# Designs tried in a protein design chat: VHH binders against Ni-sirohydrochlorin a,c-diamide reductive cyclase complex, component CfbD (cfbD). Part 2

Target 1, 370 residues: Ni-sirohydrochlorin a,c-diamide reductive cyclase complex, component CfbD (cfbD), of Methanosarcina acetivorans (q8tjz8)
Amino acid sequence: MTQKEISIIHPRPSSIVAALYTLRDLNVDVAILHGPPGCSFKHARLLEEDGIHVVTTGLDENGFVFGGHDRLVEVINKSIELFNPKILGVVGTCASMIIGEEMHDAVLEANPDIPVIEVEVHAGYHNNTRGVLFALESALDAGIIDRKEFERQEYLLIKATEVEKRFGAASKEYLAPSRGDLKYKVAKRLIELLKEGKKGLVIMNAKKETGYMFADITLAVSEVAAALGKKENLVNMANIDPELGLPRVRQHAQYIMRDFIAHGVEIHEIIGGMDEYPIAGEKVSELIKEKYSDYDFAVITGVPHAIPMENLQHMELISITNGPRQVLPLKEMGHEHVLVEIDLHPKTLGVSEIVESEFGATLREVAKEA

## First folded at step 1 (VHH)

Design A24 (framework vhh_7aqx_2)
Fold by ESMFold2-Fast, scan of step 1:
Structure A24 (fold): chain B 370 residues (1-370), chain A 126 residues (1-126)
Amino acid sequence: as target 1 above (370 residues)
Amino acid sequence: QVQLQESGGGLVQAGGSLRLSCTTSGRTFSSYAFSWFRQAPGEEREFVGAITSSGGSTDYADSVKGRFTISRDNAKNTFYLQMNSLKTEDTAVYYCAADLGWYEGSYLSPNDYDYWGQGTQVTVSS
């Protein structure tokens, strides 16, 4: 298959969509899409489920030519009345681009008592990072984040691009997502390792909302080990620092931590914030060298290819990722068992608690026979 | 924002070598990914080569693999295209481009780059 075919079948999020997700992460309560109805409709609905209200100005031909400014002022005022937001976002679409300064002038006229993050993007941009950067720059300008946090986010975007460019997502080759048979075989192998008294690391290096489902794998492994009388053989690591990241990213970490505590699962090592998945691998390597070099196996979930291999070579690796494009690169790196959880983002948007994973469910079922 | 300026172009004989430089000015950091594109008379701009922000990975068009090498020097805010075994078909205006973001697959398309140099002419004589 060609890269062109893959891009058509699995399109990358647009700059508009990336901006909306960034506004969500900034804890924006209402985002106004300034343009024609239906723009980014599918993602706008998913974001509504995730607690951000998405409204549109719904520009028709006359509004686009003559009344876009007045319509945006009206929608700003109505949004404030209806939702009483703490932070408002305004995202320009292709129609707003043609009108130029309309969006900024409308915000000035409405003069709301709350911060407004103004993001202008082209429909023609295919680079997600542009949408993220525009939203972050606007948040900095509005005083929602400081220069230090803006620079940290910019650094993390660059590091994420490096990781994906060299691995998984940039690959023209991939295997289909893992099916139940493979998950069943790997679940049996993990139970075998536990029964043999092997010591294991369970490492979650997850992105934002995907953490809710990958956390279920940590939970399932802990449950099964406890049932086998082997809970002391496990060390759990996770990038769920509750004090790092944009407001909603911190909230995801807090909810996941809450659920681990509620289920009696100890997270022995915090390896960074949920937005730090591209760089958390260095902390993992340091911990293994200092404390865990005698461990026999590792279960690595989320973004396993961001974890350096130097300190993992002697371990049997079970890796669970959300992208089929990551399978071949992970196997080339030396990962013994590679599984894929699919459809992760749609299953984890709008949730505030750990959700069941396919591998976790399989592991629990196989363990009943143990 | 970053401003890019090419240098090192000119006339060279087939089989010869030439090194292009792209200097960056304005706000730049070592984390930009850089690419070279070229445009022959009457043709669209085509991808030539790319280097990641870390310098750990490079990619090249099939037509130049084994002959061209892209590299970067973060201390000098400059990146390079070393062109060896030049052919008359390599005659084109060469452009440098920079990207901060996700460009899986899109790094092959000039439409996905915001930062461009003005171009430098390379002419390969027989």
Scores: ipSAE 0.000, ipTM 0.132, lowest interface PAE 17.4, mean pLDDT 78

Design A26 (framework vhh_7aqx_2)
Fold by ESMFold2-Fast, scan of step 1:
Structure A26 (fold): chain B 370 residues (1-370), chain A 125 residues (1-125)
Amino acid sequence: as target 1 above (370 residues)
Amino acid sequence: QVQLQESGGGLVQAGGSLRLSCTTSGRTFSSYAFSWFRQAPGEEREFVGAITSSGGSTDYADSVKGRFTISRDNAKNTFYLQMNSLKTEDTAVYYCAAGPYTSEWLYTDSDFGYWGQGTQVTVSS
């Protein structure tokens, strides 16, 4: 006789993963997954690499199972002893209303002297947006963020969804094989523009950790222009407001700004926070209309498709994006030169300083030959 | 740039096996992550499995874990999906994709930008 399996309905892993990344953005030091595992090993490892510890109340190493309440109390106490966290997160992986009550009762019994953000993820919600919203609502309930910040985050999620939907699905067309080095060709063109005394805008509209690599492009362009005696022909814009956003998001902006200062790079215009990439384009358009309408070219990095074309159509555009999915939409918008930085998220997770980009490295090499 | 072509689809009985191939053209095969997606009639397209451009790491949807294996051969500019213990619910059009990497993660700017045209897999009872 074989015992019948008991199957518990769990939410999609993407919603749990989204909640965990939102807790990281709130500077949660330890996140406890309460219930059977709903996330892949790979996601837990990436979160650890990015500075948040992920612990589970699942089966221990010996395979023994406690009642959920007692296990959660023990895991909370051990996490505090081991990691000395400033903020704890507890994420339920069961669709039952009982798990929320059990989590809350366990938190009360453990009585930690630090804030706890309790996130209950339900089986009926499958997209990343729901996971983000659940974590933000729980942070609001815990007093970690206020109503105004919650409403701002919700607005930005709506705007991010709108921007991505507006620019269409991944290309299903076959593309002819590339002949020659596109990054090399574009680097030569940028150096030609600088040597001819053309005026340029270098606009970084980046999100979170991707900003560390896109910032290298701003850095490389500034270095090359300085070497050519043309630094005064450039205006640098970036969405790196150091005081705006969830704690981890503003910390990314602070680290990038620190490194720009250390390298003598001036950011002339702050166009918003790093979480404001879906709406920063309106500020860019206003600045160009008011101050920079006579500029000849623009280098746009990060999320170029979020920048409106209204005041850019007379400029020669060099756009560097994270995803190849954006290449055709950008070309259709009028971006002639479109480059892709690959593996951007894996190369920038866990970093706290500007990291070298392929285009930045190419530009530096081409400049030596000029 | 990148062109993708699937092959190896067809009709197979439940419990059987199929191996799908995706042949790529372009100079940057080793720099791309590769993935398989599928779409059953009347359903949304879903992730099946991925292999990264770095480290040779693989990831799979829970519905296929332990039954499907993704692999790549850089010398042949080809990557594969080995499908074992096929079920009638695996019936779908299978698409190969290339890009930096994608998963069911919050920030998906690194989604696959290059896609094949799809190959039909039909699993009969």
Scores: ipSAE 0.000, ipTM 0.126, lowest interface PAE 17.8, mean pLDDT 77

Design A29 (framework vhh_7aqx_2)
Fold by ESMFold2-Fast, scan of step 1:
Structure A29 (fold): chain B 370 residues (1-370), chain A 125 residues (1-125)
Amino acid sequence: as target 1 above (370 residues)
Amino acid sequence: QVQLQESGGGLVQAGGSLRLSCTTSGRTFSSYAFSWFRQAPGEEREFVGAITSSGGSTDYADSVKGRFTISRDNAKNTFYLQMNSLKTEDTAVYYCAARSTYYVRTGTEYHYDYWGQGTQVTVSS
């Protein structure tokens, strides 16, 4: 990648924080921040909720003067003893770079029996996608991902930026989150469509942990259709390829697929991996044009705005998103029925199974009246 | 900014030895970590060995451990790859590389700021 290409990738909170989230996606169990105490405390709690331990070497005045090598060795050894991790991450901070510290020398001295991903970043990088890229490059060097996967991740970062440019920045002019009465009205409409024998697509285009909640909408629609004797009227699509993506991303897809199978839900079309939400829309459009152009309606969950309208304009659309700021842009694109799921982050962090959605619960309740 | 120049490549028989040199020009040789990479015909470029800026630590690819040794001479602004017990599969173009960061090894070109032009090593049977 060129500097210009790097600059079009969407921003993250900081290069250090971006590296930590990337280590999480690589299934790193413990990440060591080599630098002063207090670095990234705000994000450390969120990462800990998601199953990654964040530890700091807490360099003091003596550490800054004398390199902190011994302290890093100590923290590596204690982290292995305390947490028994499968993969360790070490992230250098601005302080480590200033004193010319060689993190790899400390890793070699500690001589752990497990893979270590060593990432050098500092807070001064204004393009914080460098944090993501450096972590991925370090994972490639450690043999945790291959060259093809590294290039795929770069491509996806560029494509995510293109999707955001196409739909514009989130507007401050937005509708309040969907209320229960709107969800009730839309649930009744969906049941009417099913009872009338209309054919529908249920498309989940979801990001990581939010997929656990959006998967419940696919589950609820399948349950209701089955109860009405209309299961054959539905085609389920989802970006849950269990073999694509960084280890944690694949794991999310695997858990969601496991639960769909356990509940007798068939996913007719796999439209990509969970990290492929920016590009999955192309696959959806091809499938509709080839096989599903005569379908009457679609339920689209997760990131509906990443799916092109080209082959959807003749369908009645029910779109469920995770952010109220997306409501007006989606309606402007042609999505008439737009709902918002709330509390996604606190309900989906650290989970490994499908989590009940408000719309799914509403749909199940309304179906009892039918 | 630094420039790298390899020397010492050539033809050698299997079981033989060869020493590659990489001479650097520019400032702050002692602040750079150095590595050797190689690329065999039809293959991707692969890591061979690395040495820290202090010279206190070295790392090697599994395929060359025990046979190859990397070293540096700060007084001469030069670092070396001593290749012993050479095998036909060691035939490749060998590249030296430098980085200004405080890591000894990253294993790929993405972490190295400066590269030499490469020198051919051919091991005959």
Scores: ipSAE 0.000, ipTM 0.168, lowest interface PAE 18.6, mean pLDDT 78

Design A3 (framework vhh_7aqx_2)
Fold by ESMFold2-Fast, scan of step 1:
Structure A3 (fold): chain B 370 residues (1-370), chain A 123 residues (1-123)
Amino acid sequence: as target 1 above (370 residues)
Amino acid sequence: QVQLQESGGGLVQAGGSLRLSCTTSGRTFSSYAFSWFRQAPGEEREFVGAITSSGGSTDYADSVKGRFTISRDNAKNTFYLQMNSLKTEDTAVYYCATRKGWYSLRAEEYNYWGQGTQVTVSS
């Protein structure tokens, strides 16, 4: 059993897997798993696609008890030689109380000239919260993040859990993913709104790497509005603060912003960092109440259910999400037009530029017929 | 600059408990690792235990593992060594120490030291 969509951390991943994804977000280039080989390493290929190398010491019982230290020193030196990493991670699989002591002593003996994040993961927790917190504490200890950022990440984990419980829980009523006919109908409606001179908000509230695809929707809407002479009727909001988040998360925001600028797309309101999707809705609500209460429609992409309905009830809503099980909860909240993007995982891993979305492509095609 | 002040030492009978405190001053508390070392008369300084800047990792010498616990209180800029089940061989001057980055088992790698506090365990 593996998790294919790494952009969504499943509540049942092993703490080791969650720690590895957190190390990825910290821009760790190589993560060494210290312990016996096992099923928890099945995610190594997905992580390698996203720019982090995962290696193991491959301990048998003799190596674990009598040769673990020497083997870890060897693997550290080989990893540095082969991969030339800027940041190294060492993750203990925690089969024994001796793991932390071996990791500490081995790192000191190897004495690499690069930062090392040492993570001791307690065995048995199939909860991403524990794994994330262990990796973040180790990053804080290594000086990779400060205490303010650690506390921010802890707060965001609490808020993400709250959002999933209230709004993001999987619906027992499953609706099929959005087909081309529905995307065509909604694209035609959006063009009608623009042609009628209606004022619209384009709000991207996206999770990390999925932002590369949802950003294409903002791009496509801006392109079509410009072609219709209606660019001034749009306000673009996005959670792409380039100065907030773990290093990889900031980098995603920077690349997306770079591409918006290159295409002449203005982001009028920065609503938070890409890891702040659970709380960005608070700022969106304030902005609408203070500046945009007279707007006629909104296009909301990414995690629309994290945006409060207060101040949105008078608008015509077009919502695009990556989860088909979110369709019914969103409709119950008052979102009439709900679309689903698919294939996010293979399109967004390892990329550094905006990638085409199905709705964006549909919108561009429909606009040619207008 | 970092300054360290130990307190809590004294005389205790074997099997008893003591808590040592080390109060730090300076603007680097949250970015430094903290350790306890001890020195018996005529011996070299010996590593006792360490805690990282976040408090997420602790380490102990084999001689004290299971008996001593290190902790920190960031609001008070203080870290502690709780010593339980004390033995006569625990008698030593206890020093708190800090260094930039990860903790070290080697006393010579620490640049900032407290004044030391005497712990005497009687039979």
Scores: ipSAE 0.000, ipTM 0.124, lowest interface PAE 18.0, mean pLDDT 79

Design A31 (framework vhh_7aqx_2)
Fold by ESMFold2-Fast, scan of step 1:
Structure A31 (fold): chain B 370 residues (1-370), chain A 124 residues (1-124)
Amino acid sequence: as target 1 above (370 residues)
Amino acid sequence: QVQLQESGGGLVQAGGSLRLSCTTSGRTFSSYAFSWFRQAPGEEREFVGAITSSGGSTDYADSVKGRFTISRDNAKNTFYLQMNSLKTEDTAVYYCAASPDYLEWLRSGSYDYWGQGTQVTVSS
């Protein structure tokens, strides 16, 4: 199976894989999966591409029945020797109900001089967000995050669940990714709006690594507006606060901001951190009401359905989102033009700079014809 | 297995205050949410407010924000709903509930453990 394989339905990771993604966001260098071989993780290989080493204790029947204490101590010591990690994660797998106490005892015996985040994930959890929660609690216990950040993350998980249930994931219909002809037509429309002297908001409300690709749309719109002598008609907003979020989430925001600066693109309004995408819409609404109520259109990328419609009803909306499940809810909310960028996750893992989007490339090409 | 018992209900005049208590027994994990729901006669059960087992996160229904406060005392295995500025519309049977997954706490169907309910009546 290739890591680049396209899925029109983006499956959610298991609770164990969600814990691994959270450890990645905490800048864990090595995560040890403690359990039997054969526990499969759909996204574990993608995490390896993103620079987190995932290793396993590979417990056989004896490890499951008699405990894998010695094996885990061995793997901890070998991982430290081979990878020189700054932070180590240990995650219980399919056998974690039996293994939990053994994990803690093994960590105590190994006694590494680096922080260890111990995540025990019970078998039978249906909700992948349980894995996120356990990893965050373990990070708090290890002193990697403070209580205030833990509470902020809990709040954001609750709000993310609310957004998914109300606007995104609640859609029962699945649509194919946007075709190239639709991106072409929408690019032409955006150029028409700019040529007519319309004022626009370019709002990026993106999740973590997907921000690397959605940021390219902000770049492309800025480039095209500049070429048309209309850069002054645009206000750029983005949830890329470089000081908010888990360590790797802050790092994503910092890299994206670095690239905007390098390209001469001004972000006029910072609307929150990249993990704040479920709540950043409140800040967007405040800004529109206070400063930008006379604007004619908006380009909204990432998670457009998290942004309230109340102050957007008079604007023509161009929305570019991750995943086809959001298309129908966005159209029902009043978004005129809805596009989908495909393969965002596989194309943005392991990157540290803005990557080309299909809509950005299309917009640049159409502008040459104008 | 978790068991829940409400107390503190009763009759109160509009504009008054009541404090509801919910005592928990049994093992809980840090992921548990403890919540208050209410049900007026002929209505569906409505979410009122929730707090995590850690006590770090709270959430409230829009109808009670600014008037109700949820809190907990881990030493007493009890969580509370402080109800201020009560309105006649707040009249309902109040239930405490526990969910093993607080990330779903806004939905009544996500709660596995329920108390028996306590009546709150707000007179005009």
Scores: ipSAE 0.000, ipTM 0.311, lowest interface PAE 14.6, mean pLDDT 80

Design A32 (framework vhh_7aqx_2)
Fold by ESMFold2-Fast, scan of step 1:
Structure A32 (fold): chain B 370 residues (1-370), chain A 126 residues (1-126)
Amino acid sequence: as target 1 above (370 residues)
Amino acid sequence: QVQLQESGGGLVQAGGSLRLSCTTSGRTFSSYAFSWFRQAPGEEREFVGAITSSGGSTDYADSVKGRFTISRDNAKNTFYLQMNSLKTEDTAVYYCAAGSPEYYRKLLESGQYDYWGQGTQVTVSS
């Protein structure tokens, strides 16, 4: 994969890109990048697909030195006229770091009737999650979130770092994605487990929009189990608490839950909010110890490495992740059957319903042969 | 961006107390984790203590745990190191540092800090 392709599947984009994704999660309608053309262009296009308009001030050398303020005021006013946003974001880029205070002065002069979230970031910061915190602090100042939610988000960023440290960083080596034949073999194995009357846990621990595709695996497993008369052998867990998280994150959980209900799929255990993927594993471990210690296998989707191996080692594990670079770290943790969903971001951005997965489709086809 | 300025250093007798302050710029104060470090002449820089951006978690070096307390006051854009039961071994130049909450446990490592103060001398006489 190219650097750009790696960037869209990597969990920790640059500080500027992290700020933009956070603005999306806050339901910002328009984000203005204050700086030269080309900064964060690929991610701007992905955000447009997810319903946030991204515009730039397009500063050249002259504009950077002498016209940045006036250009930003102009772009703010035009964005309001063209898009009628409910919330506006303004993000400093690499050039704007030198003129950071100018952004605030421009926002004051434009004096829009809507909340404005101002994020000043430097692309050279060694910690990319700083962009998230700056955006969240500005959202707190603008009254978009409260202090309790700000503190919760900060805690989750710390916990996400601990999870990544524990299992290790994503491999620098590119491994080929799971082939169709591997997905076929694992699907056949899962059907064998169901036919033998084995009891299984289907655990979705997903991040935001990726939940739309991973939810299809829960759907497919439930459909196949029902067809085999084994629905009562499954327990479905998911981190889709509809009341936790930033506005867009809550909305994703609500849409996924709506579709599960529409398909007659019960989620037996809510293990947290979609932004709580770094800590949802603690709840899963408690539930297994208390209620599900006699279960034979587990299908774990999304972020399997965030779920502790304690209390899982006696189960046959089928783990499905969104990145080929996650395969080696998961195998090192003891996950024997590791699959990768490809094209995840292109298929999940801009959607409001569950999206078909490759493993789900494979499982449905193999079940017809059974 | 943030700039750090220490104050409160000086000469104190063994068994005494001293409070250091570190004042920062206002706009982004609440988004940073803060830490204190110290360096005696000829020694490497040593971690002393850290506090997360929310103030909900603190961490201390074993050598000062139970004697030193780190705290923050977001309204004053200032964070503190309360030093009790001082020992002659606590003599050092004390530095405040600011970094991302994601790295607050790693603020004890060289190169993990975004911003540093100039340092303030603490001398504990026997």
Scores: ipSAE 0.000, ipTM 0.197, lowest interface PAE 19.3, mean pLDDT 79

Design A35 (framework vhh_7aqx_2)
Fold by ESMFold2-Fast, scan of step 1:
Structure A35 (fold): chain B 370 residues (1-370), chain A 129 residues (1-129)
Amino acid sequence: as target 1 above (370 residues)
Amino acid sequence: QVQLQESGGGLVQAGGSLRLSCTTSGRTFSSYAFSWFRQAPGEEREFVGAITSSGGSTDYADSVKGRFTISRDNAKNTFYLQMNSLKTEDTAVYYCAADRSPYYGSWSRLYDSGEYDYWGQGTQVTVSS
């Protein structure tokens, strides 16, 4: 998680914001915020950059007092007419708590031919996980996900919260990334390892859309190794199972796989789905123990702290993360080289193809210098 | 807000089939998730099966999975429990219950009889032999 992501998500009604991002992951085409104008406005604009139409009922004082039913029916019908969505989301905002039942009654009156995911979140909830959970429960009830996927998501939500609290999100310490010099030095070191004939693991354990940028590091390493005649010294692992996860999460994995294939990059081991980053580390550890224990170095991107140090301790580690607050915890765990990609979230939002990383660009440039 | 009434209970031989119906009156039928619970003499009320408000998802107790099917007909304001391959152990009073979903219904809540405000009166199912 970046500082910008933390700033965008945290400041105010986090449960509503979390519900909207969960609807995004469920591939909702239009999300209706039922409440007063301006509630979650800034976050709604960010979601529109990700290709989801966010509209509001814009309840005035009269609509708040008298339930807003007719306005919500109107907005549902107009949204269907204007956007022809495959899935509609309706999220109660701070004002909708008083008008409770009106949300569902309005959906019934509009009677759309498409699934509707109805999420009621109260402004008083201080826990982002409540917003995620309510949206997932609503998606289960709407038939968008099944019981097994709901239970999997609930488990992953618990594991993700644990990982983030232990290593990054709770830290008060912010270290500005060293952009030029450190990335250059680490790129030179990686090229030295490849020239010396060392065997390396390139492991992407990415969190959803962040995979688009971290995948560029896998591309860059593969390109440079190929140019040096050392492609056979690399094993690429990635959590890009195209059949696991919420609909948009699967779509991210599919687009990343498409681009790897287009660039002639082989992914030797699929270590899970893109939402499985909190638990994919166990799969990585098993694979290293069974097949790759004689490898000399590893390049680990995304969420390196979710991968146990057992079986990695004798490798030279190059770790690239999106969180500057993760640098010190990773070094304390034994990661020798720790780099940070900046502006990750804004560069991957609304994207459907691999995007250039700062370290990937640096590695490609250093390789030209031989 | 909503009233529930079961029908279709009775006496049936082991290996037979029986279909229970639960008809609702009051407010909008399609806004509710529905479940069936049963209670055998001297035992606690146990979960049998549930269907979400959309009708897209169903879940069942392990003891009835593969034998019982829950379904709903929004046009008739009725939901059903089709019971096949009945066993003597299925003998119980069967209750239908309603919860407003998706506003309040997670699967964990649907398993808990204490989460339901709307209940039918119960219908006796007796499996002989």
Scores: ipSAE 0.000, ipTM 0.133, lowest interface PAE 19.3, mean pLDDT 79

